# VH-VL binders against C2 domain-containing protein 2 (C2cd2): the designs that were tried, part 33

Target 1, 194 residues: C2 domain-containing protein 2 (C2cd2), of Mus musculus (Mouse) (e9q3c1r45to238)
Amino acid sequence: EPDELRRRESDTLLSWILTRDSWGNQWQAAWVTALNYEAEKRGGPLRLSFQKDPRPQSLQLTVEKVSSVVKSTQEKVVICHVVGETLQFLVSAGPASATGSECQLYDVHLSPFHLKVEFHMEEKREDIQIRWSFTHVPETAIKIQPQAPGEKQALGVNMLSEALEDLFKHLVNAASPSVFLSTKPTQVKEAQSL
Key: E = the ipSAE of ESMFold2; O = the ipSAE of OpenDDE; V2 = 0.75 times the mean of E and O plus 0.25 times the DockQ between their complexes.

## First folded at step 18 (VH-VL; framework fv_patecibart)

Design Q7 (from O2 with heavy chain Y102T G110Y; at its last look DockQ between E and O 0.63; V2 from the best seeds 0.00; counts 0 for: pae E 2.5 > 2)
Fold by ESMFold2, look of step 18:
Structure Q7 (fold): chain C 194 residues (1-194), chain A 125 residues (1-125), chain B 107 residues (1-107)
Amino acid sequence: as target 1 above (194 residues)
Amino acid sequence: QVTLKESGPTLVKPTQTLTLTCTFSGFSLSTSGVGVAWIRQPPGKALEWLAHIYWDDDKRYYPALKNRLTITKDTSKNQVVLTMTNMDPVDTATYYCAHEYTDDSGEYTYAFDIWGQGTLVTVSS
Amino acid sequence: EIVLTQSPDFQSVTPKEKVTITCRASQSIGSSIHWYQQKPDQYPKLLIKDASQSFSGVPSRFSGSGSGTDFTLTINSLEAEDAATYYCHQSSSWPRTFGQGTKVEIK
């Protein structure tokens, strides 16, 4: 069956990418950067600032659907729809007029989460661009919890949680982070003496 | 069902800028693999490809016309816009927008499977 | 830029006879060739994609073949409604290009 063969090849590609050290070091930073860009672009009464979570987090992704686009004999994009079990963000939130102690830290959990992942390949390039975006589906649960439960620094915590969830959904749906991963381990021997 | 329709001025004076809008239904340019192209046909002559835009905002132009063409999209409005500067009588043609994507193979293709009806643009003093 | 040259430019054919239209690419394009039919005052319609794959709803009398640089569109038994201009189109590289067209008329 052609669809099953395509899924097996995509599982192999996804697994290969996810095990590279450069991916592990970059994916969360890229997501945080893209989300903060969207937050600044949108504006509004509630301000969010995404932070890289220092706690270790590895993604366990399952491939659901695969397609590919060959734009020319030298240019290919592989597109995967993947599902992950749990994704966590660290978010600082408060009113747009917030100063100092009016901002509160939150843990935001998505479970399950759905991504569209694109692998952009060009024959003459020595890297692969990986772009991804969140796919909102009804079964995704968003859980928002203050990092210091029972201690409040923001006005109207219940009202803020509803507004925070709506804004978070918007930003995640708008963001499209990317990374570039090298396909060559080391090609310049004479130019690199280290 | 998938449809495309071209709109814009039908009469343009030399040196003016032409702006054509392709409004479509039944697909989204946010969908990975989807592309829209502009193709023109001078009266009684062959088809000429002008420009492409893909879902990932990859844009391609016919090289000899690159400095005169701009293609953009508005995914929320289901529109693709072509702007062509410094129009000349030789640019008189029917302008088509076309969809590039197929569900049949499970692999996206480059073929133009669905076309708009076309709009004739005449460039005349 | 890949140039596509069609042959012949024009042919007049009696009904039910075979029509053969060729398209030659100036360099190898594998199977990245597509064929369109355009009737007077109509937009083009896709017939064959990827050299040999019939598009949905296309009558079985239309077929395509070839690879590399030489491609053929065949109409096995010409019908009156097949009078049209036929174009080949390559998607192997940028810019996309079309052949100059082949006009087919009923004799």
Scores: ipSAE 0.475, ipTM 0.751, lowest interface PAE 2.5, mean pLDDT 83
Fold by OpenDDE, look of step 18:
Formats: structure tokens, C-alpha cells, sequence
Structure Q7 (fold): chain C 194 residues (1-194), chain A 125 residues (1-125), chain B 107 residues (1-107)
């Protein structure tokens, strides 16, 4: 029964976040920022640059596990382990010394993907911090496809894809995107219904 | 089994900076809900909480000492580090690091369930 | 900050007698009170968490009760090995705080 209550709370929070008009854009932007940060931090001979995928993404998340942490009477973190079907990114890849014109753009698809989502809530705050990270990365299938394979890269595309896959696995595992969402709706605090 | 061990200098001169390291095993600071705290105890005196760090890198400090305290974690090394600047003889104490207990319910605030043995730090000229 | 005041500061008790230690919080903290035992030259050990829940391995003679502002640690039948200083601790608010301690000695 306690678990059911927690699950309900989690479902409410997830539903709330998904109803935010700017969530989709914020979600993608946060991913791109975090991944680019990790890519830059790692460095190496291959330069990766992540971009938003302009294609509409249907974000459906299923809750598998829920927990909560009470830091004080005014501070609570709800942790949700969720599964999604497909996540997609655009990635530009090329030698670190290469100019932008020498980089190849790839479509990257992750399926299924597992996330740990944290809702950081403080009573005195009018916003909620949402932080998430990839979990169970080895269980995620990664599909990498060049958007416009050049003739010169055709022979190396498969090798590059393999290298990219490994690198990408590392980066997604290290990334920790976050956003702040206001609990103030136009008329009534949405958080009051939580 | 959860274990913690404090390490660092046992003698510090006044105005110097103290750096203590807590090395732990049996848990990870990458796990949601996990926290590590530093608590000190002057000889013959009561316990005093100093600082706390969570898995999410949220840091808390005792307000009166906030400007002197810095707590950091290295998850890969299973270490938490406390720095305290401008040490004074009044800061002579046994310093403990402790693991914050987490339960599955998440309905309660948590106690320090496991402690290190502590390290006595004497501040003297 | 939340101030925890223990009573008494010191007790000298005959073995097998009942020991009662109280901890009063300056404001309501629900059940977010914890009790520790510290023997001389040892680190504190958790006895009771969340006002009334015994920690693993703690003898049944130890119990905790209370809510809000007033809490009690009870040793039903004191044993010689129970000579120690006992501390209450609150985790309801920041900063975390401890009581001043209660020293229990054996007569």
C-alpha cells in the first residue's frame, strides 16, 4: 500500500512535468547541453557535437520503481526509475582538427532507454528541479545512421559508427541533465495538486 | 558492510587549513538517498554537526562555520573531503564522518547509522 | 536552529533499575529524533531512529518514544555495559543538531 501511494505520487509528478508546454524543448535542450559538456570534457581525437532533433518526439515514460528521500520537513526528493521507448539525437562527428564542413551528421536512436528521474522539491520554492540520468545503458540499443553519407566516408562509416557507439554510451552514462520548472500556472499553483 | 574511516593530520597550527578525508566502503555516493556528514566532538563536550553532502552534490553547512567549511565528494574513490580554514585551538576535537541512513519508505528523515572511528585533531602552536 | 535539551545531564543508577532520559526540542520535529550511545573513547552508535524504531543489533531493553517536542529514551533494566553518554539528534531541519548529552554511570 505504501508503494502504491508512492507510485501515485510519482505518476502525478511525471504527468505534471509532461503537461508543461515547454517541457519538450527544455528536455531536449538540457540533454544537448549535458552531452556537449561531457563530450568537451572527455576530449579526444574525435569531436562530437550534439544537436536537437527537429523531428517531433513522443515521450512516453513508464514508471518501474519509485523512492523518496526526505532531507528535511521542507525538502523532499522523489526518485523515479522510468523506461521509455525511443530517444533520438543528432550528432555531428569528426576529427577534432576538422572544420565544420568535414564533420558528418548522424541520427542516433536509443531504444529502450532507462532513466533515473529526480524531483527536487522545496516548500519555500516556487519551482522544482528535475534531474535525470541514463541507467542500464548496456540494455539500450543504439542505432547510428548518417544523415547524408558522403562517398568518401562510405567505407569508413561502419567503423566510425562502432567507435561512436562506444563513445556515445560513455557520454550518455556520464550526462546528468537538469531543468527548473515553475509550479505557477496561469491561475493556480499546479504543485498544490501534487 | 558499511565502513567509514577518517584520515588527515592530527596536528594543525593556528590559522592553517585542515583537510580531512573520509574513505568509505559498502555504499556509493552515486546511489540516490545516500549522504555523508562530518561531525566533531571537542574533548569532554557534546557532538556538533559540521557539514553534509548528498548523492546529488547538495551540500549543507553549519551556519556559524559556513565560511570556513568546504565539503566535496569523489564518487569514484568513495571519498568525502572536508576542509576547514583558519583553524583555532577551539577547533580541537575528534572529527567523525558518518553515513546517513536511508530506508525504503522515504517517509522519515534519516539518522547517522554508521560512523567512522574518528580522528583527533589538535590545534596548537 | 532547533535546540535539543536533554534531562538529566547526569544519572548514577544501580544495575537492573530503569533509566529514563528525556529530550525536548525547541520546536516540533515530528518523529525525526534519533538516539546515540557513546562509550568512553568510542564513536557514537545509533540506538533508536525515528523516535521509536530500534536500530539493528540493539538490545530490547532500549526503547524510544515521543512525538512533536518531547521524546524519551528508556533503558528498562540497566546493565553494567550501558554506562555511557547518550545523545539525542534531530534531522527535521537544518542545521542538524544534537542534545548536550546525558551521562549514565553505574553505582
Amino acid sequence: as target 1 above (194 residues)
Amino acid sequence: QVTLKESGPTLVKPTQTLTLTCTFSGFSLSTSGVGVAWIRQPPGKALEWLAHIYWDDDKRYYPALKNRLTITKDTSKNQVVLTMTNMDPVDTATYYCAHEYTDDSGEYTYAFDIWGQGTLVTVSS
Amino acid sequence: EIVLTQSPDFQSVTPKEKVTITCRASQSIGSSIHWYQQKPDQYPKLLIKDASQSFSGVPSRFSGSGSGTDFTLTINSLEAEDAATYYCHQSSSWPRTFGQGTKVEIK
Scores: ipSAE 0.692, ipTM 0.854, lowest interface PAE 0.7, mean pLDDT 90
ESMFold2 (binder alone), look of step 18: mean pLDDT 92; pTM 0.941

Design Q8 (from O5 with light chain S32D; at its last look DockQ between E and O 0.47; V2 from the best seeds 0.00; counts 0 for: pae E 5.8 > 2)
Fold by OpenDDE, look of step 18:
Structure Q8 (fold): chain C 194 residues (1-194), chain A 125 residues (1-125), chain B 107 residues (1-107)
Amino acid sequence: as target 1 above (194 residues)
Amino acid sequence: QVTLKESGPTLVKPTQTLTLTCTFSGFSLSTSGVGVAWIRQPPGKALEWLAHIYWDDDKRYYPALKNRLTITKDTSKNQVVLTMTNMDPVDTATYYCAHYYYDDSGEYTGAFDIWGQGTLVTVSS
Amino acid sequence: EIVLTQSPDFQSVTPKEKVTITCRASQSIGSDIHWYQQKPDQYPKLLIKDASQSFSGVPSRFSGSGSGTDFTLTINSLEAEDAATYYCHQSSSWPLTFGQGTKVEIK
């Protein structure tokens, strides 16, 4: 019964964020920001730049596991492990010394993808901080393909793709995107009381 | 098995800065819900909470000492560091680091389930 | 801050007698109270969490009760090894606070 209650709480929170227009708009931006930050931090001979994918993304998440941390009577963190179908990124890759024109654009797909999502709720605040991180599982397939159709996958392109996959795997695991969503104090209290 | 151990100077001069390191094993500060706190105890006196750091790098300080305290973590080294500035003889105490209770069910009670042995820090000229 | 007041400050007790220690909070803290045992020259050890839940490895003679503002730690039959100072601790609100301690000595 306690587990069911927790699951219900998590489902409610997840449903709430998915209905927020601000969530959809900030989701990709947060990923891009976090990934670019990690890319820059890592450095190296390969320069990566992440961009928003202009294509509509259907974000359907399913809750697998839920936990709760009470920091105080006014502060609670709900942690959800969620699964989604496909996570997509647009990545520009090239030598660090290359100009923007020498970079190749790639579509990167992760399917299925697992996330750890944290809902940071404070009674005194009118917003909720949502932080998430990618969890790699063996069943997650990573697909990398050039965005431009017809570019002959020269041996060099294939090698770059392999290197890109490894690098991307590292970056996505290191990234910690976050957003703030506005909410009414009453909603926060309700969430905390669940 | 969860273990914690405090390390640092045992003698500090007045006005100097104390730096203590808590090295722990058996858990990770990358795990959601995990927290480490510093608690001190003057000789023959009660326990006093000083600071707390969570897995998400959220930090809490005792208000009266907030301006003197800094808590940081290095997850890769399994270490938590406490700095306390402008030490005074009144700050002479045994300093403990402790782990918050966390179970697999996701329950976080806020109890200190495991403590280090403590390190006595004497502030004297 | 939430002030925890323990009573009594000191007890001298004969072995096998019942020991009762009270902790009063300055405001309601639900069940967010914890009890620790500290023997001389040792670190504190967790006895009871969340007012009434015994921590792993704690003898059955130790028990906790209470809610809101009034809490009690009970030792049903005192043993010689139970000579120690006992502290209550609240985790309901920041800053975290402890009681002043109750010293239990064996007669």
Scores: ipSAE 0.477, ipTM 0.799, lowest interface PAE 1.4, mean pLDDT 89
Fold by ESMFold2, look of step 18:
Structure Q8 (fold): chain C 194 residues (1-194), chain A 125 residues (1-125), chain B 107 residues (1-107)
Amino acid sequence: as target 1 above (194 residues)
Amino acid sequence: QVTLKESGPTLVKPTQTLTLTCTFSGFSLSTSGVGVAWIRQPPGKALEWLAHIYWDDDKRYYPALKNRLTITKDTSKNQVVLTMTNMDPVDTATYYCAHYYYDDSGEYTGAFDIWGQGTLVTVSS
Amino acid sequence: EIVLTQSPDFQSVTPKEKVTITCRASQSIGSDIHWYQQKPDQYPKLLIKDASQSFSGVPSRFSGSGSGTDFTLTINSLEAEDAATYYCHQSSSWPLTFGQGTKVEIK
């Protein structure tokens, strides 16, 4: 039982790290950046553009499984599965030739969502790279809703909604967002003169 | 059952670029911790590790050969490709690909547990 | 770069006798040493992983020991099919390296 208790303590610590302000301030921007990169790389007639949502979004993350890989005496990767309640993106969609006024804005929700999260650590660095990818499971519901009344009528939304959902799934499965978290102390202590 | 097989040219002229493909089955390079390595052995000489690629596309190269080697993977085709530029007669060797995995459970330890049969590459005019 | 030095380079041994092969690392590698057997015209096969753990299907006459810098592969009763070259390999740090090999022949 001691190994099970230590694993539970590790899961709690990792969950705590993922709820810190450092993560909270960076994760959406990193995901939006990675999704826009994949959208530009894919191309095609339908253009998606992801935006940061200025509305408050709080995540409740649960760390389920933890394992590790040692690449060398100086390099370790901790891998875990993470489950979150709801994730929201703002997405602009329209023809690839379109400019601002021709694009429609949508709210896209993932609920629940599953991630593979990797903590990449190197002995010589003062930070940790956190990289994650979407884990596709049947339980995850994807909802796409127009932000403004009547936007469906302009584009034949039944067919567009299916195309948007398929394209969104493809981009989310392809994206590999990451952030760097500092291991430096967050509290600065005044040095004593002694 | 894990298997790996090397393929590519068996005769290369000096200065040419060698391209070798490792085709494998029984594992996926999408599995965290998994890697594939290339090792060579000149006739009658010791084994020499050349390059390694992990599931996360992390790559390692033997330092003295770093500027001559490129390792890539295609996870959907179960292939790893090694490219070695500016071949020289001293690069004549049997080239192997091998499965590599390391975790903290002790079941997978970073040994090369499964090897391909190898392919002899001769570099001569 | 970690240098692995095997001893001896060559050993001719009477059948049923004990064979001992050593591998010395130029710096501490804990237990991150592995042993391979390579018969003539064959690819290498894993025998021992992590200094002392036998790989699946390896005869019990093969064993490994050691930690830190000094490691030993032992064949406690040599069989004719054990004539081969044996290599140690470290996975502790990059670049990965092999020993120069120990050739074992039947006397």
Scores: ipSAE 0.140, ipTM 0.650, lowest interface PAE 5.8, mean pLDDT 82
ESMFold2 (binder alone), look of step 18: mean pLDDT 92; pTM 0.941

## First folded at step 19 (VH-VL; framework fv_patecibart)

Design S1 (from Q6 with heavy chain T108Y; at its last look DockQ between E and O 0.49; V2 from the best seeds 0.00; counts 0 for: pae E 2.1 > 2)
Fold by ESMFold2, look of step 19:
Structure S1 (fold): chain C 194 residues (1-194), chain A 125 residues (1-125), chain B 107 residues (1-107)
Amino acid sequence: as target 1 above (194 residues)
Amino acid sequence: QVTLKESGPTLVKPTQTLTLTCTFSGFSLSTSGVGVAWIRQPPGKALEWLAHIYWDDDKRYYPALKNRLTITKDTSKNQVVLTMTNMDPVDTATYYCAHEYYDDSGEYYGAFDIWGQGTLVTVSS
Amino acid sequence: EIVLTQSPDFQSVTPKEKVTITCRASQSIGSSIHWYQQKPDQYPKLLIKDASQSFSGVPSRFSGSGSGTDFTLTINSLEAEDAATYYCHQSSSWPRTFGQGTKVEIK
């Protein structure tokens, strides 16, 4: 089936793009920035500060539902739904009256998470502009683990979970990091980086 | 199901600014792949593409007219608005808005599959 | 800007006869050409997309062919209701452009 072969090639390229450290780091930084912005904007009973987990993590992305829009022979947008297994980050949280020294750190895991990703391609450009949105779905589970297990927790995990759920529903993600792709399929020494 | 309808003044005087609204139903301009265009047709003459707006707010204008044209969208009202400044009698035409064709089979083509009924705008002294 | 030139500008045709309309692009546009039918005092209707693909509900007597710079719309057996002006339209480049139109009348 020629269409099945074309799908395999497209899925492979999209998966390669989405597994690059550059894109993954930029996306996670943008997502954390959006969380901090939304938390500050909305306020609430908790003082929250988000940060990217410094530990390396693999998002384990699966590409689904691929389509494309051809705006001209030189301009194409590839649109796909991406599902990731686990997204992890750190939250410093405490009561709204707390100072930084009174807040505690928590490990937070989202599993699974869903994105809609658009790859904007232009023949004249050496990079691909990526636009994305986080899709909130009921199947996404939030797991929260205190950094210091066994110590008293100033907050109940349910209170933190409710605050996080509220924030995720209001995220507006519009990060557009650029990814440079090689113009050659294999064994290229003239491939461009940057 | 998918419908578009143009509204606005049918008579304008030279130098005035024309504002046309395309109100649509059966689709959302927030949906990836969707575009809306404005096309005009002077009486007895050929079709002329004027402007385009996509779901991602990408906007395109006919180059000779770009300094006179502004296209915007209001996704919450299902509207696309075209503004054309400094109208002249040569701009007398029927103005159409049109939906850009798309196919959910994995590729989107740039055809205009659904058109509004059009509105005749006459520019006269 | 890509110029689309249609031929002929006008034709008067006996019912049941074959109608051929050509559209020539000033540069290669692959298959990114579309055909529309416009009856008097009506809005245009899409007939053929992407050079040769029929739009939903279009009678089988309409067909399109060609690639690159030379394209053809064919009406295999003209019916009275087919009297209209036909336009080609390219989506290969910006600005989008239309041909000047071909008016088909019943003789």
Scores: ipSAE 0.490, ipTM 0.785, lowest interface PAE 2.1, mean pLDDT 81
Fold by OpenDDE, look of step 19:
Structure S1 (fold): chain C 194 residues (1-194), chain A 125 residues (1-125), chain B 107 residues (1-107)
Amino acid sequence: as target 1 above (194 residues)
Amino acid sequence: QVTLKESGPTLVKPTQTLTLTCTFSGFSLSTSGVGVAWIRQPPGKALEWLAHIYWDDDKRYYPALKNRLTITKDTSKNQVVLTMTNMDPVDTATYYCAHEYYDDSGEYYGAFDIWGQGTLVTVSS
Amino acid sequence: EIVLTQSPDFQSVTPKEKVTITCRASQSIGSSIHWYQQKPDQYPKLLIKDASQSFSGVPSRFSGSGSGTDFTLTINSLEAEDAATYYCHQSSSWPRTFGQGTKVEIK
């Protein structure tokens, strides 16, 4: 019964997130920011730059596990482990010494993907901090495909793709995206954010 | 098995900065819900909470000492560090680090279930 | 901050007698009170969490009760090894605070 209550709470929170008009944009932006931060921090011979994918993403998440942490009577963190079908990123990759024109764009897909999502709630605040992290599981497949591959790039693309995959695995595991969502009505919040 | 151990100088001069390290095992500060606190106890006196750090890097300080206290964590080393500036003889105490109890159910919180042995820090000229 | 006041400060008790220690909070804290036992030159040990939940390994003679502002630690039959100072602690709000302690001695 306690588990069911927690699950309901988590489901409610997730549903709430999905009602946010700009959630998709915020979701992607947060990932891009976090991944770019990690990429820059790591450095190395391969430069990666993450970009927003203009293609719509379906964020259907299934709750697998729920827990909660009470820090005080006014502060609570709800933690949920969620599963999604596909997580997609657009990545520009090339030598660190290369100019922007020498970089290749890649589509990166993670399927299925597991996340740990934390809802940080404080009674005195009118917003909720949502933080999440990627959890690697053996069943997660990573697919990396260059956008508009040229014939001459076939061999180089394969090697780069392998390197990119390893680097990406590191970065996505290290990244900790977060957003703040207002508990105010969506219409008002969205209008104010524009 | 959860264990904690405090380490650092046992003698500090007035106005100097105290740095204490809590090294722990049996748990990780990368685990959601985990927290570590510092508590001190002057000789023959009551316990006094000083600071707390959570897995999410949320930090809490005793307000009266906030400007003197800094708590940090190194998850990779399983360490929590407390720094306290401008030490005074009145700060002479046994300093403890402690693990905050966490149940996956989230129903129980706040209790310090496991403590270090403590380290006596004497502030004297 | 929430002030916890224990009563009494000191007790001298004959073995096998019942010991009662009270902790009063300056405001309501629900059940977010915890009890510790500290023997001389030792670190505090958790006895009771969340007002009434016995911690693992704690003898059954120890029990906690109460809610809101008034809490009680009870030792049903005092043993010689129970000579110690007992502290209540609240985790309802920040900062965390402790009671001033109750010293229990054996007659």
Scores: ipSAE 0.793, ipTM 0.911, lowest interface PAE 0.6, mean pLDDT 90
ESMFold2 (binder alone), look of step 19: mean pLDDT 92; pTM 0.944

Design S2 (from Q6 with heavy chain T108I; at its last fold request DockQ between E and O 0.54; V2 from the best seeds 0.62)
Fold by ESMFold2, look of step 19:
Structure S2 (fold): chain C 194 residues (1-194), chain A 125 residues (1-125), chain B 107 residues (1-107)
Amino acid sequence: as target 1 above (194 residues)
Amino acid sequence: QVTLKESGPTLVKPTQTLTLTCTFSGFSLSTSGVGVAWIRQPPGKALEWLAHIYWDDDKRYYPALKNRLTITKDTSKNQVVLTMTNMDPVDTATYYCAHEYYDDSGEIYGAFDIWGQGTLVTVSS
Amino acid sequence: EIVLTQSPDFQSVTPKEKVTITCRASQSIGSSIHWYQQKPDQYPKLLIKDASQSFSGVPSRFSGSGSGTDFTLTINSLEAEDAATYYCHQSSSWPRTFGQGTKVEIK
């Protein structure tokens, strides 16, 4: 029964988040920012640069496990372990010394993917901080495809894909993106709307 | 098996800065929900909580001492470090680090379930 | 800051007798109170968490009760090895606080 109550709370939080327009606008940007931060910290001869993908992506997430951390009467963190079917990133790869033209764009797919999602709540605040991180599991397949699929057979693609896969795994496992979302219902009547 | 151990100087002069290290094993500070605290006990007196750090780098300090205390962690070394400035003889105490209880059933209670053995720090001229 | 006041400060008790220690909080803390045993020259050991839940390996003679502001630790039949100082601790609010302690000796 305590597990059932925590699951209902997590289902409510996930439903609320998935229906907000601000989440759709922010989750990809936050992930891209966190991944690029980790890429810059790592360094090395090969640099990855994560890009916002203008193509629509909907996340279909299933809750696997839920728990809570109560830090005080007013402070709570709900922790959800979730699984999804496919997650896509748009990644530019090239030498660390290069600018622009020496880089190649890749579509990187993770399927299935596992995330740990944390909802950080404080009663006095009017927002919730949502943090998430990738959970490494052996079932996750990584598929790397050049943006121009007709060149999949280009020389060196298999070796670059293996190097990209290893580097991508490292960065995704290190990143912990976050957003702050308002707890108020969507956009409401505001003074001085432009 | 979860263990914690305090290390650092045992004798400090007034006004000096104390640095204590808590080295632990059997858990990771990267695990969601995990917290480590510092608690002290002056000889013959009660326990006094000083500082706390969580896996998410949330840090808490006893308010009267917050300007003197700094808590940090290094997850790769399994360490938590407490720095306390401007030591005074009244700060003479045994200093403990402790793990905050984490129940695998998903209910976190906030108890200190595993303690280090403690280190006595004497502040004297 | 929530003040925890234990009573009594000291008890001298005949073996096999019942020991009762109380802890009163200055504000309601629900069940977010924990009890520790500290034997002479040792570090504290958790006995009871969340007011009434026994920690693993704790003898059944130890029990806790209460909610809100008034809490009790009971040792049903005192053993010689139970001579120690007992502390309550609240995790409801920051800062975390402890009671002043109750010393239990064998008479």
Scores: ipSAE 0.593, ipTM 0.798, lowest interface PAE 1.6, mean pLDDT 83
Fold by OpenDDE, look of step 19:
Structure S2 (fold): chain C 194 residues (1-194), chain A 125 residues (1-125), chain B 107 residues (1-107)
Amino acid sequence: as target 1 above (194 residues)
Amino acid sequence: QVTLKESGPTLVKPTQTLTLTCTFSGFSLSTSGVGVAWIRQPPGKALEWLAHIYWDDDKRYYPALKNRLTITKDTSKNQVVLTMTNMDPVDTATYYCAHEYYDDSGEIYGAFDIWGQGTLVTVSS
Amino acid sequence: EIVLTQSPDFQSVTPKEKVTITCRASQSIGSSIHWYQQKPDQYPKLLIKDASQSFSGVPSRFSGSGSGTDFTLTINSLEAEDAATYYCHQSSSWPRTFGQGTKVEIK
């Protein structure tokens, strides 16, 4: 009974965010921001720069586990563990000393992917903070592919890809993307987001 | 099994800063919903809540002491640290750290289910 | 802040008698009240959470009731080992607050 209630609540919240017109852009932007932050923080010989992928991303999520934290009568956090099919990123990678023109652009895919999603709700607030993090599971496959392989990079693509994969694993696990979504009607919300 | 233990100086001079560390086991502050609080108790007096920190780094302070209190966490060390500035003899108390209750069903409420043994801090010249 | 007022402050009770401790909140807190037992030179131990839910390992003689502003901790049949100070605590709002305590002694 309690579990079902929590699941319903979680499903409602997830459905709500997915109905937001700008959710896709906000979702991706939040990832990009968080990943770039972690990349910069880590530093190292390999420089990564994440950017938005203009290609549409499917955000079909399935809820596996739900919990809730009541901090007060006015504050509640709903936590849900969700599974999606594919998480995609676009990342520029190259030596830290390299110029932008020397970097290679890669498509990175995680499939399937697991997330921990937190809905931070306050009664007096007109927005909800949504925070999420990647949860690595053995089933998650990482695919890294250059968008436009050059001849010079072709010979080193495998090695770079391996290094990139390890670094990416670290960054995606460390990243903590978040967005604030207004509870106001979509039209008003969109206007406010401009 | 959840355990907490307070550590730090047991004697502090007036105007000095108190730093207490809560080292815990059996849970992690990386786990969603987890919270740790500091509560103090002057000798022969009632319990007084001081501060609280959650997994998401949300921090809460007793308003009257907010400007004197800082609570931080080190998840990697399973530690929560409380600092209290400008200590006064009136701050003499046993200081406890406590774990907020976590239900197996995933429901978390504000009860403190597990406490440390407490550490007596005396403020004296 | 929400003020919790316990009653009585002190009571001396004969073993096997029923003990009743009340906690009144300055405003409604639903069921977000918790009860602790503290024996001399020991840390507080959780007895009752959320007004009426017994914590694990707590003897059945302990029970909690109430909602809104008025709450009660009951010891159905007092045992010698129950000599302690009892505190109510609210988690409805910030800051968290405790009652002033009720000391129970054995006659």
Scores: ipSAE 0.764, ipTM 0.893, lowest interface PAE 0.6, mean pLDDT 90
ESMFold2 (binder alone), look of step 19: mean pLDDT 92; pTM 0.941
ESMFold2, fold request of step 20: ipSAE 0.503, 0.533, 0.526; ipTM 0.778, 0.789, 0.792
ESMFold2 (binder alone), fold request of step 20: mean pLDDT 92, 92, 92; pTM 0.942, 0.943, 0.944
OpenDDE, fold request of step 20: ipSAE 0.668, 0.758, 0.632; ipTM 0.854, 0.900, 0.841

